# VH-VL binders against Large ribosomal subunit protein uL10m (mRpL10), part 89

Target 1, 224 residues: Large ribosomal subunit protein uL10m (mRpL10), of Drosophila melanogaster (Fruit fly) (q9vpl3)
Amino acid sequence: RGKINIQRPKAPHYERARVVAVTQPKYPELPKAKSCFKTRAERTQQQQENPYNEIIAREVRNWLDHSRLVAFFHLSSITADDIFRVRVQLHKQNLHLKSYGSKIIEQAVKNTRYEAIVPLFHSNHCIVFSPDPEKTAALLRIVRRVPQMVLLGGIVEETMLSRNQLVAYAQMPGLHAVQAQLVQTLSQAPGHLIQQLQAHQNSFVQVLDVHAKNQMNEETPKST
Below, E stands for the ipSAE of ESMFold2; O stands for the ipSAE of OpenDDE; V2 stands for 0.75 times the mean of E and O plus 0.25 times the DockQ between their complexes.

## First folded at step 5 (VH-VL)

Design x99 (from x54 with heavy chain Q99T L100W F104L L106F Y108L; framework fv_anetumab)
Fold by ESMFold2-Fast, scan of step 5:
Structure x99 (fold): chain C 224 residues (1-224), chain A 119 residues (1-119), chain B 111 residues (1-111)
Amino acid sequence: as target 1 above (224 residues)
Amino acid sequence: QVELVQSGAEVKKPGESLKISCKGSGYSFTEYWIGWVRQAPGKGLEWMGIIDPSDSDTRYSPSFQGQVTISADKSISTAYLQWSSLKASDTAMYYCARTWDYSLPFDLWGQGTLVTVSS
Amino acid sequence: DIALTQPASVSGSPGQSITISCTGTSSDVGGYNYVSWYQQHPGKAPKLMIYDVSKRPSGVSNRFSGSKSGNTASLTISGLQAEDEADYYCSSYTSSSTWVVFGGGTKLTVL
């Protein structure tokens, strides 16, 4: 680990106090079984019933259930200082960067409609949660400055979105009704029996794209 | 329109107090930090400090800590820079600038407030 | 308070390319990829030209580019034009108590 001076916290010290620390998962040593002759199947069941994993998995499920925005990232080699800086930036936007073990995530999403995300977490990863889906644009702007974080996809308003779909959603800040319609349209596959419905969906997406571009242009910060 | 508008030029004598302002408009004021940058006549830029308007949390450059006070009133989208007792060496152009990012790129600047301190 | 070193002046003729250097330490320019460049015309506020070493804000000409090698960041202006005549300042994030530090500034003259 690097050299640390605990008597003089690194800048910016006031941001540090507001950052929620990510607890590294620790597995307590299992108490020696009263019976030392448990079968392999019984050991597997006992491991599946680990109360520590259940507690952390419940925390993850609560984050998933109470967040209207969830984004999944692959995390390449990054320094502790750099990830801390990213966490501080995200926290200012009510975006909460969390990291959990792959097994805990699997337990949290097991038997839910989000079980398909498990393969995304077989390598280094992190997740960003927020109760506010309008913060998707702020999230993507922040992570564009962090090449070590690669967006894999997300969940918006309980709808699973690919990377490209989440990027499209991010282009509509401040338009709640339009954003809700986009999520609904993106979650629907074209090819319904009625051709009019397919044409309506495609036309709607095109209108949203044009409107989102105009909205983004109006709300883009400018210094000149 | 997105802009930072600063208060007008000030002419003061040593020992006087002063408070200058920087008003943000056209954006969410609490979503950005506001920094203060000083430029003495004919010299370069010096960072003085920064404030988070959402909670009034401040950070100062060591060169300016104890010399000035930075504050903000989020209800009127205005940041302030204040001196209790001005010195002739405080003569400078003072800029406010917003930054969105931890790395502190200042993407929007006020027009500047010229402060002249002379006897 | 100048922590980053820039040349006091640089000059070029129209159409040429010029480079302005900005040298710091391992706790600022060398330690992080968070270098910004500002352009300041006389009597005006600074304008952000480059951030994160090499990125341009919307509306900044592609004639402006940034790079970094070790403890030295560089701003390159290609196709030099008369309106580029200005003072240029670098800045960097720092892990020290100052949080951000500016360079002393470079006066660009277009001859």
Scores: ipSAE 0.000, ipTM 0.418, lowest interface PAE 15.5, mean pLDDT 75

Design y10 (from q35 with light chain D94A S95G S97N P99Y Y100W; framework fv_anetumab)
Fold by OpenDDE, second read of step 6:
Structure y10 (fold): chain C 224 residues (1-224), chain A 119 residues (1-119), chain B 111 residues (1-111)
Amino acid sequence: as target 1 above (224 residues)
Amino acid sequence: QVELVQSGAEVKKPGESLKISCKGSGYSFTDYWIGWVRQAPGKGLEWMGIIYPGDSDTRYSPSFQGQVTISADKSISTAYLQWSSLKASDTAMYYCARSFYDWTELDYWGQGTLVTVSS
Amino acid sequence: DIALTQPASVSGSPGQSITISCTGTSSDVGGYNYVSWYQQHPGKAPKLMIYDVSNRPSGVSNRFSGSKSGNTASLTISGLQAEDEADYYCSSYAGSNTYWVFGGGTKLTVL
């Protein structure tokens, strides 16, 4: 019995071919699935926002809204133990270190004034929050010693700052210190003015007195 | 001005308990760590441990873990170092010192407390 | 155990520059740059001279400087004066369990 050529089966007898042709079930053309040309954007929108992600996004928004200091960091090859140590140090200063996924951040800041921060978030990042902008200097001191934490920028008093601007801000004297200096300066100003005014008056009186004395000495005839 | 004032010199016998104190002034006591450093006569400095008075978070050197107790009373701005049972080897000068605001180096030091343990 | 090694003694003449080294073990090489230097005169409490490898606290002379290369930190005292005669200790963050360690100390003699 010849090797059944599985690749080119002999055409069946014409009668059989006819029967086969007539008995072939006409499967209804599968409705051309309207290729839901849903744009990548629409597909992304239909991704049922994991209720959990919404909760986390809300948390992030809450942190952003209640923080007067926010700093963004890139993390480079840092261990969990190292992060923990840094977290403890920051916590003592009322600085709260958090890490969120980039998608969560995007969701959290969508249609908010914070949308501009999205490009700062890379695959490995963390955020430090604080209600106290005066803690900026403390924050920078701590993280300077942690080379794995790279400062990218921040928000202070609702103002977005670059890395350099944030460093500059941290070097500024505290508000209270500045106020104290201002008060001192203002309190000294009148005293100095009075002193200067009095100095001129006193000098003038002295000059007049000398002049008067000289005139009196000239009018005393040398009684020979 | 920032100042740390320690309790006076102590003379004790082996087996006795002891608690020495360090009082901070001139700064917010609860915002800075207080460390304890031992210096045996003619020897170097030994880091013992540190406490954050704000929440009493305490860290010990492995060499001193379980050997001493560090505590703080923030109401009176005072840190403590205590022994349950003194040894002759505990004879040393003990310093308290304030750490930097961000849990760093010791910037202000007390005058030291001399502890002498002799039979 | 993390250990910092210092020379037992260093000497110099007035006006000279001297350097004290502090070498840590390989395990000290954490991601942190916490190195401090302390000066201690006889019968006195230590004084912080350098922190964070190279920073000077307020009131410390600019004659004191710090640096680090690899596992070795260095304290340099320029223009050596008689008053600089003291014991010097380096300190570093040990990393594990959040504690610090001191070096063995270096006695500086001004000749």
Scores: ipSAE 0.064, ipTM 0.613, lowest interface PAE 3.4, mean pLDDT 83
Fold by ESMFold2-Fast, scan of step 5:
Structure y10 (fold): chain C 224 residues (1-224), chain A 119 residues (1-119), chain B 111 residues (1-111)
Amino acid sequence: as target 1 above (224 residues)
Amino acid sequence: QVELVQSGAEVKKPGESLKISCKGSGYSFTDYWIGWVRQAPGKGLEWMGIIYPGDSDTRYSPSFQGQVTISADKSISTAYLQWSSLKASDTAMYYCARSFYDWTELDYWGQGTLVTVSS
Amino acid sequence: DIALTQPASVSGSPGQSITISCTGTSSDVGGYNYVSWYQQHPGKAPKLMIYDVSNRPSGVSNRFSGSKSGNTASLTISGLQAEDEADYYCSSYAGSNTYWVFGGGTKLTVL
């Protein structure tokens, strides 16, 4: 919140730490002797919850609370270098790309107004945060060149928007954009909105499939 | 209508300084990178460097690092390429071009600035 | 020295198809899907013809197509026309230390 405050608080941690966080959740180096003799129980212990999950969940809550723009993406297979380059480009527009495990997201938003977003994170995902909702158009221009990132929806000025609503918001800046956001948003059915977000993702895949088929083979419109 | 307009041709002597310009119009200047590409007479294209005008983040080709300075003034939507001391080997056509990312294609090009350095 | 390898020249007659190759390494053409092709007529600025290996910008004829196999990208021009006579340059992203590299260029002659 802080609708009267024209300036948002600084990000809760350094940009360096933010960039490192994305690349650091990799397979930890283990002593080779221990790795060679891993038992089933030892493998299970390696999958146990990180003791710092509470700290990371708090970081997620801070991003949600201090961002006027939050966008949710499905993330397909992408190289570490490519996602790093995308993150740098987004940062130039004050757009902060974050990736968190689904358990951490669940822990962060449990018993909050954001709890409805949890189903979006059961698949591979990433989130973009910004204190500046005017950057929605820039975000969509950048993501258009990254086919591995598929927009699912977002939150603008504390209001949940579907993919189509977020795209419409980007096309109508200023007062018109705010009015469009309010008119097009479902205000009382978070579950229904999440369902619509999933349906729109499926529709996008369908459109790409039809386009690919038309590109490879001449479309035969006659099916009488 | 996206347009990049470059400054006019220059004739200089070795050791002189020079600053050429590239003015963008028809798009949000601070949302795109501006790259500089060199083409020596009768030769191919060489990438020199790129700048993001929004924060002046500048990257140089290893071959041109320390040889030129790239800058931008976002208030007038203009990018610059500058030499402190020209050499005869700097004789070339210089193009500016727009890029969406610092790793994507150069989609719109300026008309070029011919720089001739001779004694 | 660091340029991508292209043939110096290719020739074709009107209505034919020609292909121009662009060979690099696993650190540029082979490592990324960020290959572009530029057309340059004498005395003119280059024009983007193909980006991201095979995509055409708005306004570029569908006679131009791009592909890639391993470390080699290819530009194919079908139904050759006199206006296609130009120099063609490939370019590839080559990582964050180098950014872009260009090919040496290919002169297309339409006989």
Scores: ipSAE 0.433, ipTM 0.705, lowest interface PAE 2.3, mean pLDDT 79

Design y36 (from q35 with heavy chain Y101F; framework fv_anetumab; at its last look DockQ between E and O 0.41; V2 from the best seeds 0.00; counts 0 for: pae E 2.6 > 2)
Fold by ESMFold2-Fast, scan of step 5:
Structure y36 (fold): chain C 224 residues (1-224), chain A 119 residues (1-119), chain B 111 residues (1-111)
Amino acid sequence: as target 1 above (224 residues)
Amino acid sequence: QVELVQSGAEVKKPGESLKISCKGSGYSFTDYWIGWVRQAPGKGLEWMGIIYPGDSDTRYSPSFQGQVTISADKSISTAYLQWSSLKASDTAMYYCARSFFDWTELDYWGQGTLVTVSS
Amino acid sequence: DIALTQPASVSGSPGQSITISCTGTSSDVGGYNYVSWYQQHPGKAPKLMIYDVSNRPSGVSNRFSGSKSGNTASLTISGLQAEDEADYYCSSYDSSSTPYVFGGGTKLTVL
């Protein structure tokens, strides 16, 4: 389709950068450290970021709480017209494609059972929500034909599943009891999620391993 | 299993109205698009438009926008192609066909409805 | 009007291989992997033979294969048989005007 126009901020002219480097102000001595005082700029930044991000984070949490199916995707370069066509087809199956910034997602899921999803959103991403877990098969059928969308994993009935586990779930559509049992069986096999993620995203698994070690250390009282 | 059955051949005069049908069976009718394809005598295939029966979302080829009406009745798993006033140039075989997407393959086809418009 | 360009006819002998080309632009064949091929015997409805450039539906002989290079998709039929004599149509998604466009069709004659 059409070409992607990448616009980058204008870099300072080398001559100007050179002058700035030479005339770099000497660091002034701190007037006096007052630990209880924050600068106006620091307080303004906190106020500007927190209200906006919290409102959108609540929207994300609302989607998570009211969706029985949530699927996470890496999204490669795709035109607006093409993603719109995909979005329309997903919507016909009661599947809702959303994109949110990584910081907003982190804020939405912090200190919840969904916190593990944060590393999935450090690159281009999107999420599909649905109140209907029977639509998992339809979702996979649609995404299989959109190579720019790569399934990373999902949540079904509040249980985190890897890509392979989600595919297994989709193979038993229309039998709620069997599907629920499958979800429970898959979620009770510890290590499967880590094994699946290790196959494709070693950096992501490293983050999870560090996080797990930190959680274990935090839960164990340290001897004096 | 999956089958699309079209209405029988029609012989009409210019100016008459006509509505032909395509009934789907053996699958979830509201989960698939139904497309209409025209083939004039001795000519190639020509895409007319497509409808999603679940919400009646309809897309037309620019050549057929305003010339025909595509509709569907999901309660009886039937799609329709309709003319308010036929022309001799509407003489053709009309096929319905199923697609999961409105932009990809037509996987199952009806047997066709021959429409002849002459004086 | 032919949106996708196909040769009007091709011919081959039993047991040989033939290739039918389907040429478009970057807004259809060149830009997407949604190319399909249909076989139509005289007086019958078309039958899907290939979808998504190279995939075969269940029941379609492995003698039929599809490929794409740039703006041109190709249907190859190996081990030609008398029953392969038919009209063949390509189709593609078209981002510029209509979601679906057909080629003009190619008549295959088995001599």
Scores: ipSAE 0.559, ipTM 0.780, lowest interface PAE 1.7, mean pLDDT 80
Fold by OpenDDE, look of step 6:
Structure y36 (fold): chain C 224 residues (1-224), chain A 119 residues (1-119), chain B 111 residues (1-111)
Amino acid sequence: as target 1 above (224 residues)
Amino acid sequence: QVELVQSGAEVKKPGESLKISCKGSGYSFTDYWIGWVRQAPGKGLEWMGIIYPGDSDTRYSPSFQGQVTISADKSISTAYLQWSSLKASDTAMYYCARSFFDWTELDYWGQGTLVTVSS
Amino acid sequence: DIALTQPASVSGSPGQSITISCTGTSSDVGGYNYVSWYQQHPGKAPKLMIYDVSNRPSGVSNRFSGSKSGNTASLTISGLQAEDEADYYCSSYDSSSTPYVFGGGTKLTVL
């Protein structure tokens, strides 16, 4: 009895083959989500014609125009959970984490003062927006703990800054702290001036007193 | 100067309810997390939970979930830790502390509240 | 109880340098730069000494330094002084169970 090769079953008799072919359940081909096979290029092209992209581009422009702090990050392999966590932390600091496609960014900044940022968006990226430039230190502190987020640069008070410049900016004392220091310094200045003026006057008076005493001693004739 | 001031020591019996407080000053109370840490006598630090007073986002350690309630009143810059029914095992020093920009490190600490639960 | 592992005790003589280790996993110490160190004197509240693995808050002596390698963070105290005698706790973000976790603590004795 020939060993039934289960791996290479003998082709059934032609009649049986016909019956098997006809009786094979035609499983509806699950619509191959065409989206799974679209190359990055094809996906990018289809995104260009979508009216939705224009809306998103407007949104990006609005964020850029209304933000006093903008930071650009490269994203390495990061989980959705990690992103969510970071987003929540940032949000509580009035920092808004957004991610947009490169094409959308290009469209958004085309013919604007922000056009120079386009080269930063060739890879996976995210942007953090804030109306408060004083939150730069908070931003850097939070994202420093996330190795998957690499700071590329940013915009503070309409000035484009490199990574190093942003770090330096964050290390500067806040405006309020500087103001407080200034007020303190100014409040101490009059006291110091008065002290210095008084010290000079006092020293002058002392010198005069000594001189007067010396003159009086010289005028006392030794009554022999 | 940033300061956290906690309520005074408490002596309670098992089954009683308790609410202790932590008042923050010298900073924007709504912009920082407030955490609670337990330290049993002669034992180490235990993270209990944390609250963001700005929106009352509260997170608990699994060990303390359902055992305590953390809350905050931002109008008076005060955070709370409360028990509905105290146990003898709740005897400990309780610290509140401010988190630095996020919910991790605790940069300023209260002086602690000693809670003694004894029959 | 998921805790970071610290030695129970370390000792050193004045002027020496000592190191306290804090060992975790890839879900806490190894996975994030959210490592902090706290000093606690008897009867006192803990004090933050190091945050973000190696940063010192204002007012903390430069004798204290922090580092991390793999799943182990380290606190180094140089020029050991009598005042350094205290309990030291490490802490880290923990993605696996609790948002934040402490080590078991290390008692530092200055001989």
Scores: ipSAE 0.214, ipTM 0.657, lowest interface PAE 2.6, mean pLDDT 84
Fold by ESMFold2, look of step 6:
Formats: structure tokens, C-alpha cells, sequence
Structure y36 (fold): chain C 224 residues (1-224), chain A 119 residues (1-119), chain B 111 residues (1-111)
């Protein structure tokens, strides 16, 4: 009279799972090599699970405020082992490789003089910070061997530099390289370079003040 | 100007210890690796090992691991190569050389230290 | 442990071009662009002539050039001169247990 749906003949999935676990035990895979960068998906998930975005944004502001050299790179696919070796080499030269989500970068630079850098962070990226602007040459020597890191531009002594300007700066040693670049820029600058210098006038004045103090201490040569 | 000046030639007997030096000048000593290269008489160049004086990070060729000690004293801009017990087969010219990277470009070389081990 | 293979000797007349080969594996010459070349005159320390496969240090004549194809790097000396007579060594990064290896050396004789 009544129909009973008997599930006896069908084995419970609990028994199937138990048998599979015994016959094919899962063992831990070897840990993936330590990496200073994670995939985009992992970074996005961590950002969503990290309610302290303002703390991280303050870290970025602190790096920007206390670094006399900042370089921005597009980052292509790279193995965890390769990027770790690059990070270690950079660190030995007081160069600090970092990556932050674009939302965090935008929050960090909002209402600051660095707001113009936000468009650089629309794609996969990394940033190198250093208190030592003379390490620009060392930075470029290291990344020349890392085709996955493509230089976009940088900041040296609070002056925005294009990719080509940063490369030229790195080929000239010390304070003399800055002096030579300023003279050539003022005498031969295209309109866009002059416009950039006008936008960051305080950095330009600071470089000239250093030059004036240096010349006073070194005695000006006689010329005719 | 960048210079690497090595200690003078040595004549030793088997079983004796030895420490030779390489003094760097004209550059930031702690920002570059110092590598040691061996050249037996009439033979080619052999990589022995490298040290980063800034943090004493030291790496050895497998052929020389445990055979020599590489060290540096950054306060006097000097790197060292040391044997606890010399063998006759250690007779060779030993060069120090500077590199920005830990494995590639040896851009400045010392003049060499000839070590002769004989009875 | 793994050495790079170079010919034991090469020769050429003044004014000619010569090429010295340096053959390794995919773990060194084939896998990385970190190949250097050194010149050594008798009784003297080696001198860096080429780095990163094809770059010349400041002060090295542009008669010296470098290249790489597969697992083989090459040093080419054009306009051969008597002063070029020396031993030449290649070197490379090696991702195995030795991070830096030398070739066996090539004696260049200028006829």
C-alpha cells in the first residue's frame, strides 16, 4: 500500500569518503617557495578579509615620505623563487621591493602631491623604495636581469622622473649627475618636461639649494 | 679608483695553516661581493667562493666547501681566504675579485697571491 | 662541479676576426643571460672583457663582442692584434649547486 523509498542498496557517501581517504591518503604538498608577492586573486581576497586598510595605507605614506628614491614597475608573471632572489639582492643595496593593492595606493596618496602616481597602479605592479637616491644605478643594474619588472618611472629627491630620465640619472654619479640633468633640462627641455618641473617646483628649488651650498664650500674656479 | 691589493706570496709546508688577505679601496667595500678564484700552475680558473662583507653572507663552490674559510673585516675593508691545513695540491695562484652580483661579473681583480706548498 | 666547454686553442692572423665558443647547459649558459668573458695575459690577473653576454665594460675595445645561441656563448674579436694573444675564459651563473662556473680556457695565438 505504501511505497517506501529504501536507500539501503545505495552505499552512504560517508563510507565512500572513508574508503577513499584510507586508499588515497592526502599528504601535504611541498610548501610553495616563500614569495614576497601573491597572485592577484589572493591579494584581492586578503584585502577583502583585511579590515585594516587604513593601517596599510599609512605604511605606504610612510614609505613615500621617507624614501628619496621611489621606482614604479609593471610586474609580469614571475616565479616565487625568482622574485625572492631579486628581493634579497635589492635588500642588500637598501632597496625595498613592495606591492600594494591599487585601492590602498589611491587611499594612501589621496590629497597628497603623489596623487598623480595612481594611474600607474591599474595593472600588476611593484614599487621599490629607498632612502638612498644614489642607489638608482644599483636598482637598474639589478632589474636589467629581471625582464618581468618593467620600469614605468620614479621619484628622486621629490622630483618626478620619466623612465628615460631615471635611466639617464642612474648613469651619472652622485650630486654631479643631478646638476648635469638640471642644466640640460633647463636649456633643452621639451614643453612637457618644463611643465613637469613647474608642477614640482619645490623639489627643483631644493636641488638648486644643495648645489649652491656645495659650490660655496668648493671654491668657484676663475674663468675667462 | 677601485683597487684590490692582496697579501704577498707564501711558501708553506703541508699541514701548516695560512690566511691571505685582499684589501679593497676606492669604492664602498660593503656594497660589493668579494670572490676568490684559484689558478693552479698552468691550469685554468676555478671558482672557490664569495662573501658579501656588508652582512657576511658567504657562499662556497661545492669543490671547496669545508676546505677553506672565507671571511671579511669590513672595518678595514679586507677579505680573507684561510686554510687550517695546507696540502701540496693547494699550490696555486689565488685571486680576489669584486662583483656587484653574487654570481657573475668580476669587474676588478687583485694582483694575485702565489701560494707554494712543498716540503 | 660542471665546467663550461671551450676549445683548448684558437688562432688567427692580424686583422682577421676569430670566435671563441663556450658551451654549457640549460642550467647555466642556456638558462640565463649571465655570461662573462675574461682575458688573461701570462703572469697577470684576468680582465673582464664582456658581461651579461654582450656588454662591454668601459675601456674595453669595441673589437670585442659577445653573443649567445642556445647553450653556447661566443666571444668574437675583430681586427685581431698581437696584443690580443692571451688566454680567454668564459663564466656563467649556474642555478645548480655552484652559482658561478668557469670554462676551461682558450689560448688565443696571433700568427
Amino acid sequence: as target 1 above (224 residues)
Amino acid sequence: QVELVQSGAEVKKPGESLKISCKGSGYSFTDYWIGWVRQAPGKGLEWMGIIYPGDSDTRYSPSFQGQVTISADKSISTAYLQWSSLKASDTAMYYCARSFFDWTELDYWGQGTLVTVSS
Amino acid sequence: DIALTQPASVSGSPGQSITISCTGTSSDVGGYNYVSWYQQHPGKAPKLMIYDVSNRPSGVSNRFSGSKSGNTASLTISGLQAEDEADYYCSSYDSSSTPYVFGGGTKLTVL
Scores: ipSAE 0.457, ipTM 0.721, lowest interface PAE 2.6, mean pLDDT 78
ESMFold2 (binder alone), look of step 6: mean pLDDT 90; pTM 0.930

